VHH binders against Endo-1,4-beta-xylanase 2 (XYN2). Designs and how they scored, part 19

Target 1, 142 residues: Endo-1,4-beta-xylanase 2 (XYN2), of Arabidopsis thaliana (Mouse-ear cress) (o80596r5to146)
Amino acid sequence: NIVMNGDFFAGIEPWYPNGCEAFVVSSDPFSSEVMSADSSSGGYVVVTNRKETWQGLEQDITTRVASGMNYTVSTCVGVSGPFNESAEVLSTVRLEHEDSPTEYLCIGKTYASRDKWVDLEGTFSISNMPDRVVLYLEGPAP
Short names: E, the ipSAE of ESMFold2; O, the ipSAE of OpenDDE; V2, 0.75 times the mean of E and O plus 0.25 times the DockQ between their complexes.

## First folded at step 12 (VHH; framework vhh_lunsekimig_d3)

Design z1 (from x2 with R100Y Y101R K102G; at its last look DockQ between E and O 0.07; V2 from the best seeds 0.00; counts 0 for: pae E 15.1 > 2, placed apart)
Fold by OpenDDE, look of step 12:
Structure z1 (fold): chain B 142 residues (1-142), chain A 118 residues (1-118)
Amino acid sequence: as target 1 above (142 residues)
Amino acid sequence: EVQLVESGGGVVQPGGSLRLSCAASGFTFDNYWLYWYRQAAGIERELIASIYYRGKTNYVDSVKGRFTISRDNSENTMYLQMNSLRAEDTGLYYCAKDWYRGSPMDVWGQGTLVTVSS
């Protein structure tokens, strides 16, 4: 897993919100057990005020990937909203080039039911290194 | 529509008892931690108790041994049994739910007034 700061103990970095708002939720003194989630002692990030499905939390992983290597990305995701059905959540790697169109690799997919945490795992490989490599999640329509 | 409705408040003498209820609707009741808050006059709202859908409970020190939080998932109702009430327990009592466990509260009830006076 090449994801950095999955537990958010030290804040949100190196994750950053794109086109939305985000805040870290730390451990609750009244909580010793997290419902429908793993028993990790870490916190999580809430993403709000998204306008598009592709907006959300991102992480620049440019300096941590190399051409020809295989990588696995593992995250735990949850969705909330007015819907009662499950919502599709995607993990995507964006490859940005200075002089060519941006490429998008969908590396993983899961379906998250409202108010439950689910695992999202994906894999990817880059043949030619771009100028910037960004990992982000695509969620349901706002 | 997600809704929480408190009831059971009233006037009671010091040392007395009250039982508050919180009726929930519009969401999967047994998928959430639920919370009781209270707000005394001129004081910020404070968390006083929480309950897990599997029955685990937590309390602030000031109510430990006197208050008991419980829930009936079949009736979508949460309760707060308050014994040995004190004047400092006077205030508006609110039930609430969060978005996810540990998040800010998502939904609040309108509150029920508890007055402890001689």
Scores: ipSAE 0.012, ipTM 0.279, lowest interface PAE 8.6, mean pLDDT 87
Fold by ESMFold2, look of step 12:
Structure z1 (fold): chain B 142 residues (1-142), chain A 118 residues (1-118)
Amino acid sequence: as target 1 above (142 residues)
Amino acid sequence: EVQLVESGGGVVQPGGSLRLSCAASGFTFDNYWLYWYRQAAGIERELIASIYYRGKTNYVDSVKGRFTISRDNSENTMYLQMNSLRAEDTGLYYCAKDWYRGSPMDVWGQGTLVTVSS
């Protein structure tokens, strides 16, 4: 898994929001010492105020990838919403070039619903290194 | 960390109206799906209405056309306008925020009691 801080235990970095807002939710350090090893002490990021499906968390992975190598991305995602609606969540890699149009690779897809965390897994490789490689998560329509 | 406080309940006759409020602290409402739940005696809490930060709403069939959910993001407050109340609407009303890892409803207040009686 090439993703740094995929469980958000240490806050949001190196993830950052693109065109949206984000904040980290974690257990209070002083709320319960007995509960520190339980799943209730984990962290996650809530993404809000999105205007487009592609707005969400992203991570610049340019220095961590090379051409001709295969990479696996794995994250845990969930969505909010009423009742039992499911929503498509994508992982996408964009390849940015200084002089040419950006290339987009959809590398993984899953369907998430409220009350359930699901895995989002994908693989990719890069034939020719671009100027920037950015991994990002795309969510349901805002 | 996050707190929700319900208010506005009371005793009302059948056919009457009440307006419930839900005040939030620790986050802004413009960031979340928000929900109203109802709990009658001896019954588990049931979802009855929801509202998205951009205003989209959903209702269960039993309240559709009678209840209206709304929000005021500048005051971090959500409302439930209840019209044409029936005895079956009697119960504790709770507001809740968005989904949370490990539990979908991790923040509950004391609720606000609505009693519909002649």
Scores: ipSAE 0.000, ipTM 0.136, lowest interface PAE 15.1, mean pLDDT 68
ESMFold2 (binder alone), look of step 12: mean pLDDT 79; pTM 0.787

Design z2 (from y3 with F105M Y107V; at its last look DockQ between E and O 0.02; V2 from the best seeds 0.00; counts 0 for: pae E 17.2 > 2, unsure alone 62.9 < 65, placed apart)
Fold by ESMFold2, look of step 12:
Structure z2 (fold): chain B 142 residues (1-142), chain A 118 residues (1-118)
Amino acid sequence: as target 1 above (142 residues)
Amino acid sequence: EVQLVESGGGVVQPGGSLRLSCAASGFTFDNYWLYWYRQAAGIERELIASIYYRGKTNYVDSVKGRFTISRDNSENTMYLQMNSLRAEDTGLYYCAKDWRYGSKMDVWGQGTLVTVSS
């Protein structure tokens, strides 16, 4: 798994929001603070103020990938807001080129609900190394 | 009805081992964070170990290397293997489940007593 900080124990870095807002909702259960029954022991990031399906967290992975290799991406996702049913969540890699249009690889898909966190796994490979490789998560329509 | 039941506590000498179990009913562990807490007499409960459904584990420094948390989703049971026990490990041990998805409070068991004394 090439994803850095996929469980958000160390805050949001190297993840960053694209066209939206994000914040970490957790406490470190092993910090020097007093533990309580209400504290969250696991980390997650809430993404808000999305206006398009592709807006969400992304991570630049250019320095961690090479052409001709197979990679596995594994993350855990959930949804909130007005959804009563499962919502589609996609894992996408975009390949940015200086001299050609951006390519988009849909590498994984899952359906998430407000009830549970679900796995989102995918694999990909790159034939020709682009100028930039960005992994991002796409949510349901806002 | 959602319940958690701890078992496996007892009296053991320093350096000994115990294996605690946490059995769930009314729900399945599947995709939840699960926790072990302990409480010494007159002290607040403290979190000592946690496990994510994908297997990532966390421990407080005082038990790291001596305790191992694990889960068996097919048996709907979580375990705490406790090795190299010390007198400081004496207390009531609780398992817990976080319902923070949807803002619900933790589900607690009744606890199982561990006494480490010579």
Scores: ipSAE 0.000, ipTM 0.112, lowest interface PAE 17.2, mean pLDDT 68
Fold by OpenDDE, look of step 12:
Structure z2 (fold): chain B 142 residues (1-142), chain A 118 residues (1-118)
Amino acid sequence: as target 1 above (142 residues)
Amino acid sequence: EVQLVESGGGVVQPGGSLRLSCAASGFTFDNYWLYWYRQAAGIERELIASIYYRGKTNYVDSVKGRFTISRDNSENTMYLQMNSLRAEDTGLYYCAKDWRYGSKMDVWGQGTLVTVSS
């Protein structure tokens, strides 16, 4: 699992909110409106005030990946909102290049029902290392 | 019956202060996380603050430094002290209780309206 700080016991870092607000809830195994959490610990991050599906919690993993290697991303996610149906949650790796267009790799997909935690797992490999590699989760429409 | 009842809402000018209360009944008050939500017109309800029975608190960035969540376990009452209020703080404020055994809010209050206007 390439994910760092899945339990959030020491705060949100190295995760950061992109285009939204986020706060860590420690010692609380239960929550609503959560975009990321470790399934084996009580800490989780609440993501709110998203404007787009792709906004949410991100993690820069540039220094942790190498070309030609296979990586697994495993997270536990939950969604809350005015919907009664399952909401799609994606795990995406963004490859940023200085001199070429940004690439997006959808590495995992799950469907989360309201107020329930579900596992989200995916795998990826990079053939040519970009300037920056960012892992983030895409959630339902705000 | 488990119940949460909000009070303390009203009309205030920008920069003003307001204190909300949430009276709880029907459950062991000091055994749960409690939460404040708010909903502005045309906007989805948002979580703004949480408090554990042992005093741990969390806030969204937009209210940090201005709002303080607290609880009096002896009175089964949760509070939200709101200072330096802004127009964007206008909305219906809800208190909520989480389900002890699951990741959901199983009890909501009826809400109390906060209007910040000049």
Scores: ipSAE 0.000, ipTM 0.226, lowest interface PAE 11.0, mean pLDDT 85
ESMFold2 (binder alone), look of step 12: mean pLDDT 78; pTM 0.777

Design z3 (from x2 with L34M Y35S; at its last look DockQ between E and O 0.01; V2 from the best seeds 0.00; counts 0 for: pae E 14.3 > 2, placed apart)
Fold by ESMFold2, look of step 12:
Structure z3 (fold): chain B 142 residues (1-142), chain A 118 residues (1-118)
Amino acid sequence: as target 1 above (142 residues)
Amino acid sequence: EVQLVESGGGVVQPGGSLRLSCAASGFTFDNYWMSWYRQAAGIERELIASIYYRGKTNYVDSVKGRFTISRDNSENTMYLQMNSLRAEDTGLYYCAKDWRYKSPMDVWGQGTLVTVSS
């Protein structure tokens, strides 16, 4: 797993919101809700004020990847609010090249239902190292 | 250039079976999850099944237990085994490379027609 701070124990860094707002919620055994496991001191991030499906948390992983290697990304996602039975959540890697179009790799897809945590797993490799590699999560339509 | 070619459709009686194929070119399956969509007359295409790398699958409730999605990475081919077909399964079936690109546009094949009728 190449994702830094994937359980958000140390807050939100190096994750940052892209076109939306985000804040960290820590699970506390004395005040925990069923939606967070009581056996863990970890936390989660709530993403709000999204206007497009691609807006969500992202992380620059350029310094942690190399060409010719296989990588696995694993994270846990959930959605909330009144909507259909399940919502599509994607894990995407974008490869930014100077003076050429950005390439997008969909590395993982899952369907999350209201108030349920599900795993989102993906695998990728890079043939030619781009200028910037960004991992990001895409949510359902707002 | 990415190309997706569906095949294996046909006419079948209710309760029958068909196996659809999706031949892919211009990309490698290793990094991409693939999906099947279905389009009934006058309706937008709807997702019915997805297969992730190394075989993890998801299905919409209306086909779960009847349809099985699979892939053969050595042949760059995805399959949809459809059993216990019903009249409401009639439509054009499309495969898709499941990704989000701001540019270029989504890529679709011509589809393969499945008709379930007596």
Scores: ipSAE 0.005, ipTM 0.117, lowest interface PAE 14.3, mean pLDDT 67
Fold by OpenDDE, look of step 12:
Structure z3 (fold): chain B 142 residues (1-142), chain A 118 residues (1-118)
Amino acid sequence: as target 1 above (142 residues)
Amino acid sequence: EVQLVESGGGVVQPGGSLRLSCAASGFTFDNYWMSWYRQAAGIERELIASIYYRGKTNYVDSVKGRFTISRDNSENTMYLQMNSLRAEDTGLYYCAKDWRYKSPMDVWGQGTLVTVSS
């Protein structure tokens, strides 16, 4: 699994919000649902105020990937909102080039029902290393 | 399939002790908070203890100093040592798996009955 900081016990880093707001919540059943994380309890990240499906939490994995290697991305995702149906969630790797158009690799797909966690797993490989490699999740329409 | 199976319940006199076990399967046990709940007759189910795989524990005030929650990640088992039991501890005790989002939990066992009576 190429993903770093899966349980967010040390905060949100190296994840960062793109075009949205994000905060860590403790998974401790005895904790209040405050925007804080306990280093000993783990947690999850809530992403809010998205305007586009592709906006959300991102992680730069440029220094962790190499050409010709196979990688697995495993995450646990949940969706919340006024909808009762399942929502599609994608894992995408964005390949940014300095002098060429950005490429997008959809590496995994899952369907999440309201207020449930589901696993999202994907795999990818890069033939030619770009200048920047970013992992992010695409969710339902805001 | 995710499953939780409680055991160890029984009848005990006030001041006695019991040790409950929760056998977990179908998920990576050491990635989740695990918790014990109980439900007395006519009362809503209540959270009484929780444990994280990194060792952090929490207790409701009414059981502090008397109950100890622990886990063996190698055996996928969680325990609840209950000492100095009281009549008010009587109820169905449930093992629960952390959902990591909104209260309470996403998976529950069927429960084990604890009866404290003279």
Scores: ipSAE 0.054, ipTM 0.464, lowest interface PAE 2.3, mean pLDDT 87
ESMFold2 (binder alone), look of step 12: mean pLDDT 78; pTM 0.776

Design z4 (from x2 with Y35S S50Y; at its last look DockQ between E and O 0.05; V2 from the best seeds 0.00; counts 0 for: pae E 15.1 > 2, unsure alone 62.1 < 65, placed apart)
Fold by ESMFold2, look of step 12:
Structure z4 (fold): chain B 142 residues (1-142), chain A 118 residues (1-118)
Amino acid sequence: as target 1 above (142 residues)
Amino acid sequence: EVQLVESGGGVVQPGGSLRLSCAASGFTFDNYWLSWYRQAAGIERELIAYIYYRGKTNYVDSVKGRFTISRDNSENTMYLQMNSLRAEDTGLYYCAKDWRYKSPMDVWGQGTLVTVSS
């Protein structure tokens, strides 16, 4: 698993929000303090105020990947709210180039309901090393 | 002790309005996503609306445009404004704390009964 902190045991780092808001909910339900998004703690990370399906948590993995290698990504995800039977959650890698359009790889897909957490697994490889490699999670429509 | 107390139900005519209240205690109200469920006779409880910790809301299609969920964190109270009520809205209404890892969604009050009948 190339992703650091894929189950969010250590809070949010090294994940960061893109186009949305995120914070850590404490594992202590009787705490009088709300943990900030940049604090390492138990519990889970809540992602809110998303305007597009692709907005969510991101992790820059450029320094941890190399061309010609196969990688496996595993994260634990859930959804809240939608009254549909299932909602699509994607794991996507974008490959950023200085002088070329960004490439997007959908590396994994799962369907989650409002009442359970599921593993979101994916695999990928890179033929030519780009300038930046970013893994991100895409959720259901806001 | 976690408590959720629903109130404000009653008997109304079709097209009428009611405002439900949910008084909460025993937990840090501000941190939780809150929700309303309804249960008609012979039907499993169904989620109908929820509100995020910062006030963003979502609704099931059958109540969109008619129901409005809101929260008052200073009073630890959530509300459901129900307008343009229909006979199909008849049922027992519950509020809930929607936190799957730390608190199961099985903390229920007695509910408040809404009857829409001519």
Scores: ipSAE 0.000, ipTM 0.110, lowest interface PAE 15.1, mean pLDDT 69
Fold by OpenDDE, look of step 12:
Structure z4 (fold): chain B 142 residues (1-142), chain A 118 residues (1-118)
Amino acid sequence: as target 1 above (142 residues)
Amino acid sequence: EVQLVESGGGVVQPGGSLRLSCAASGFTFDNYWLSWYRQAAGIERELIAYIYYRGKTNYVDSVKGRFTISRDNSENTMYLQMNSLRAEDTGLYYCAKDWRYKSPMDVWGQGTLVTVSS
């Protein structure tokens, strides 16, 4: 799993919000500190005020990937909102180049019902290293 | 319809044991965090035990080492094993379904009464 900080014990980093707001929620119901959850309990991140499906939490993984290697991305995702049907959630790797158009690899897909956690897993490989590699999750339309 | 039904309460002497059950229906059981609460007479309801959707557990200090929360996803049932019961454990015990983002809790049971007395 190439994902860093899956339990958000030490805060949101190295994840960052793109075009939205994000905050960590402690999974420890007995803790008075939002970001001070026990390492054994972990936490999760809430993403809000998205305007586009592709906006959300991102993680720069440029320094952690190499050409020709196979990587697995495993996350647990949930969707909340005023919808009755399942919502599509995607995991995407964005390949940014200085002198060429940005490429997008959809590496995983899942469907989540409201207020339900589901696993999202995908794999990817990069043939030619770009200048920047970013992992992000795409959710339903806001 | 989402429903939680507690059972297993009763009268027990100090030092005794009880096992509470919470039968759940109307939702995907294994995808939710679940909790046990209790409410003594004249006291605000308090959270005493928590089990994550993936099985991790946590407890309030006053019950640590004495109470054990568990779940059987195949039966859609959550349990609370209570050992070394004390008079101060007396109260109405509730189970609750928790989508943490929707905190505090979105669904409660009717409660089951636990009385610890000599």
Scores: ipSAE 0.032, ipTM 0.421, lowest interface PAE 4.0, mean pLDDT 86
ESMFold2 (binder alone), look of step 12: mean pLDDT 77; pTM 0.761

Design z5 (from x2 with D30S N31D N58Y R100Y Y101R K102G P104K; at its last look DockQ between E and O 0.02; V2 from the best seeds 0.00; counts 0 for: pae E 18.7 > 2, framework grips, placed apart)
Fold by ESMFold2, look of step 12:
Structure z5 (fold): chain B 142 residues (1-142), chain A 118 residues (1-118)
Amino acid sequence: as target 1 above (142 residues)
Amino acid sequence: EVQLVESGGGVVQPGGSLRLSCAASGFTFSDYWLYWYRQAAGIERELIASIYYRGKTYYVDSVKGRFTISRDNSENTMYLQMNSLRAEDTGLYYCAKDWYRGSKMDVWGQGTLVTVSS
């Protein structure tokens, strides 16, 4: 998995917010006393004040990818909002080129709710290495 | 006006130990995730350890089993106990806090130098 810190045990780095606010929350301390039965518990990042679907956490992965190789991205997501129904969450790779318009690859999607965290998995490859490769998560419409 | 001050660095033989301290002020210490980074000459800072505000810890593989991060919220101080030091541990050691609580400004101290010499 090309994604670093996908469960946020090490805080937010190398992730950063794009056009929104973000903060890290650890898992519930009371649940932590019982987490000894499940070693997959961890922290999460809450993204707020989004105005567009594309605003969320992103991570620059330029130094970790190369053209001509296949990559799998995996992370866990959940959503919150005025409705507790499932909502579409996308994983997108942005390819920034010096000499051409930015390309956007939708590499994975899932439907998430506040009831549980779900896996978001996607695959991609790059034909020509751009100047910058950015992985980001898109949430539902604000 | 958030301030982090590292101390405890020095020169040590391979296999030796050091304990670094990070004294914090200007924010509510107990609310934040805290981090240790190190920087070898000529390269970018690398994360080596972190401690969640609820006490869980993370270490990169190169320091697991040798370094222990801890915090004392009553003293507003984070620590890094470094044992079994190796030459590759030489560098400037910085502490940092979660830059999305309280202030959006990235705050680093001046660093404390650790030199592991033969």
Scores: ipSAE 0.000, ipTM 0.092, lowest interface PAE 18.7, mean pLDDT 66
Fold by OpenDDE, look of step 12:
Structure z5 (fold): chain B 142 residues (1-142), chain A 118 residues (1-118)
Amino acid sequence: as target 1 above (142 residues)
Amino acid sequence: EVQLVESGGGVVQPGGSLRLSCAASGFTFSDYWLYWYRQAAGIERELIASIYYRGKTYYVDSVKGRFTISRDNSENTMYLQMNSLRAEDTGLYYCAKDWYRGSKMDVWGQGTLVTVSS
């Protein structure tokens, strides 16, 4: 698992909110509007005030990946909202280049209901290292 | 029957203060996370504060330093002290409870209206 700080015991870092607000909840059961969590720990992050599906928690993993290697990303996710059915949650790796268009790799997909946490796992490989590699989760429409 | 009832809303000037209450009944109050949400006109309901059943609190950035969530387990009542109110704080405020060791809000109050205007 390439993800850092899945338990959030030491705070939100190195995760950061993109276009939203987030706070860590520790030592308690699950709550609504959680975009990232570790089911093996008591800590999770609540993501709120998203405006777009792609907004949420991000993690820069540039220094942790190398060309030609295979990586697995595993997270637990939960969603809240007005929907009554399952909502799609994606894990995406964004490859940012200084002189070329940004690339997006959808590496995992799951469907989350409002009443349970679900696992989201994905795999990816990078053939040509970009300037920045960012992992983020895409949730349902706000 | 599980029930949450908000009160304390009203009209206040910018910079003013209000204290909201959420009276709970029908469940073991001390066993649950509790939450304050608000919904401004034309926008989605948003989570603004949470309180652990042991009293630890969490806030979104927009209310940090101004709002204080608290609970009195002996009275089955949760509070939201709102200071330094702003126009953007205007909205319908809801209290909610989580499922016991669950992952969603299963009970909502009817809401109490907070209007911040000069």
Scores: ipSAE 0.000, ipTM 0.205, lowest interface PAE 13.6, mean pLDDT 85
ESMFold2 (binder alone), look of step 12: mean pLDDT 82; pTM 0.815

Design z6 (from x2 with D98E; at its last look DockQ between E and O 0.21; V2 from the best seeds 0.00; counts 0 for: pae E 14.2 > 2, unsure alone 64.1 < 65, grease 25.5 > 24.2, placed apart)
Fold by OpenDDE, look of step 12:
Formats: C-alpha cells, sequence, structure tokens
Structure z6 (fold): chain B 142 residues (1-142), chain A 118 residues (1-118)
C-alpha cells in the first residue's frame, strides 16, 4: 500500500480535499458523507459538501511510484446519506501530463452500504511516468 | 457543483482588445488542463487555447501572438487576453475543464459573447 497517513493521527496531510471539505475524526460517531478512511484502527476523514462524485480526498503519490511497477492501493471507505441501496466507491489514479491530456485510471471499485466500512482495493501500473500522479476516491452522487 | 462562469465579453472594433475571465468553483483549479473555446455563428465550437497548471500553454494558429491564456490558481480564475481582435474572432467564448473521463464532454461555462465589428 503506497497510501500515506492511513490513520490520520497527525492530521489530514498529505491528503487534501478537492472541491469539498474534509476533517479528521478521531472519535467513533459516523458522520454524514464519510468517504475516506484507512484500514487501520486510527481515525478517519469525513468528506462533506461534495457536489460531484469525483470530489473528495486526493493524495499526490508522484514521488512514490515508478514506471513498470505494480502497486496495490488499499483503503476503507464508508458512505452515509439518505440512500438505502449500496453506493459505488471508486479508486482512481489521475496521471497528469504537461504536454498531453490527463489520464484517469480506475484502479478499484467497491460497493458500500450506508454507515458501514468496506474495503476498497485497487491495483495499477504506469508505463510512462507522468508529471504528477494523484490518487483519489470517487463516491456516490451527492 | 462544478461551475465555470465566463465574463468580459463585449463589442469592440477591429484591432481592439478584450480580457475574458473564467471564474471556477467546485474543484481544485490546479489539477486540470483548462481551455478556452469559441463558437462563431454557423460554425462548430473550436478549441483556441489551453493551459496546464504548471503554466504550459497552447494556442491554435489563428490566435497565436494575439491571445494569451493565463490562470490565477489562488483565485480560481482563468483569463484570456485578446489583442488585435479581428472580425473573425467574433463568437461565443467558453472556458472549459476536462472531465474525469476522456469523454467528448468537458465542463463548460455559459459563455461570453465577443463581437468584433467596425
Amino acid sequence: as target 1 above (142 residues)
Amino acid sequence: EVQLVESGGGVVQPGGSLRLSCAASGFTFDNYWLYWYRQAAGIERELIASIYYRGKTNYVDSVKGRFTISRDNSENTMYLQMNSLRAEDTGLYYCAKEWRYKSPMDVWGQGTLVTVSS
């Protein structure tokens, strides 16, 4: 697992919110719009005020990946909201290029029931290193 | 909600200048290629300029040397400085963000009208 700060004990970094708000929770209450957490027994991050499925926590992993290597990303995710069905959660790696359009790799998919944590695992490999590699999670429609 | 709002359009004479703005909200501005498109009457929308978060820019030949695309990440605003405007530059100008999937659909603003006429 190349994801950093899975327990969030030291704060949210190096994760950052894209188009949303996020805060670390060290206590137990399952707040609304929880999107991201590590599989560890530490805290979790609540993502709120999402307006798009792709909005949420991101992490720049550029310096931790190399061409030709296989990587596995494991996270725990939870979704809360006024839905009764399972919600789709995706892991995506965004490959940003200075000279070409951004690429998006869906590396993992899971379905989360309301107020339950589920594991989300994905794998990916990069043939040519881009200028920036960003991991983010996509949740259900807000 | 992801939103792009263009402004700055108007009526100018040939040789004049305009500065368009594109105010973005709902996403981290520096994560994406950003684009300016324009659509003249009866003509398909065309890409005219693009800018990467690290500052690389591209232009179509027809606007090279006359138009400058720029961005202010702190304000989530992109600009298009248009100098030496020509009649053929008349059209509705759109700013856009690439969407998650390389679909033909990008995120678009409503557009701002630029009219170049004597």
Scores: ipSAE 0.123, ipTM 0.566, lowest interface PAE 2.8, mean pLDDT 86
Fold by ESMFold2, look of step 12:
Structure z6 (fold): chain B 142 residues (1-142), chain A 118 residues (1-118)
Amino acid sequence: as target 1 above (142 residues)
Amino acid sequence: EVQLVESGGGVVQPGGSLRLSCAASGFTFDNYWLYWYRQAAGIERELIASIYYRGKTNYVDSVKGRFTISRDNSENTMYLQMNSLRAEDTGLYYCAKEWRYKSPMDVWGQGTLVTVSS
């Protein structure tokens, strides 16, 4: 697993929001319908004010990958909202090139629900090393 | 709605300098890759400089060492410092942001005119 802080135990870093807002919560919103504000368990990052499906958290993984190798990416995701049974969450790697169009690799998909953390796993490889490699999470339509 | 407004163009003698500005509204520059283009009469817009999130920069050979792209995320503004200007630099200058997921929406301003003449 090449992703740092994939379960958000240490807060948001090195993740950052892309076109949206994010904040850290130290409680478990996936437990009962009553939320405890001061919980020692279940730290997570909440992503809000998304306007497009591709907006979410991302992480620059350029220094941790090399061409010609196969990688598995795993992170832990959940969704919030009233009584949402499941929602599609995707992981995508974008390959940024100097003065060339960005390439996108859709590497994983899962369905997350309000009450549960699920693993979002994917695999990928890179043929030619780009200038930047960014892993990002995509949520359902806002 | 996203809007980009270029300014700072004008008439300058060869060897002179200009500083162009690009102001954004309706979005923030955070997490976007930004570009400067120029368009001379009768040809397509040419990408001349880019600046990526976290400060990486790129330039085409014809402007390398003469032009400097920069950004100020707190002002939501990007700049192009143009030094040692030549007649070949004459044209309309546009700023742009990166497209994501092959969106068909183009966001272009009217550009700012730079004229380098004796």
Scores: ipSAE 0.000, ipTM 0.156, lowest interface PAE 14.2, mean pLDDT 68
ESMFold2 (binder alone), look of step 12: mean pLDDT 78; pTM 0.778

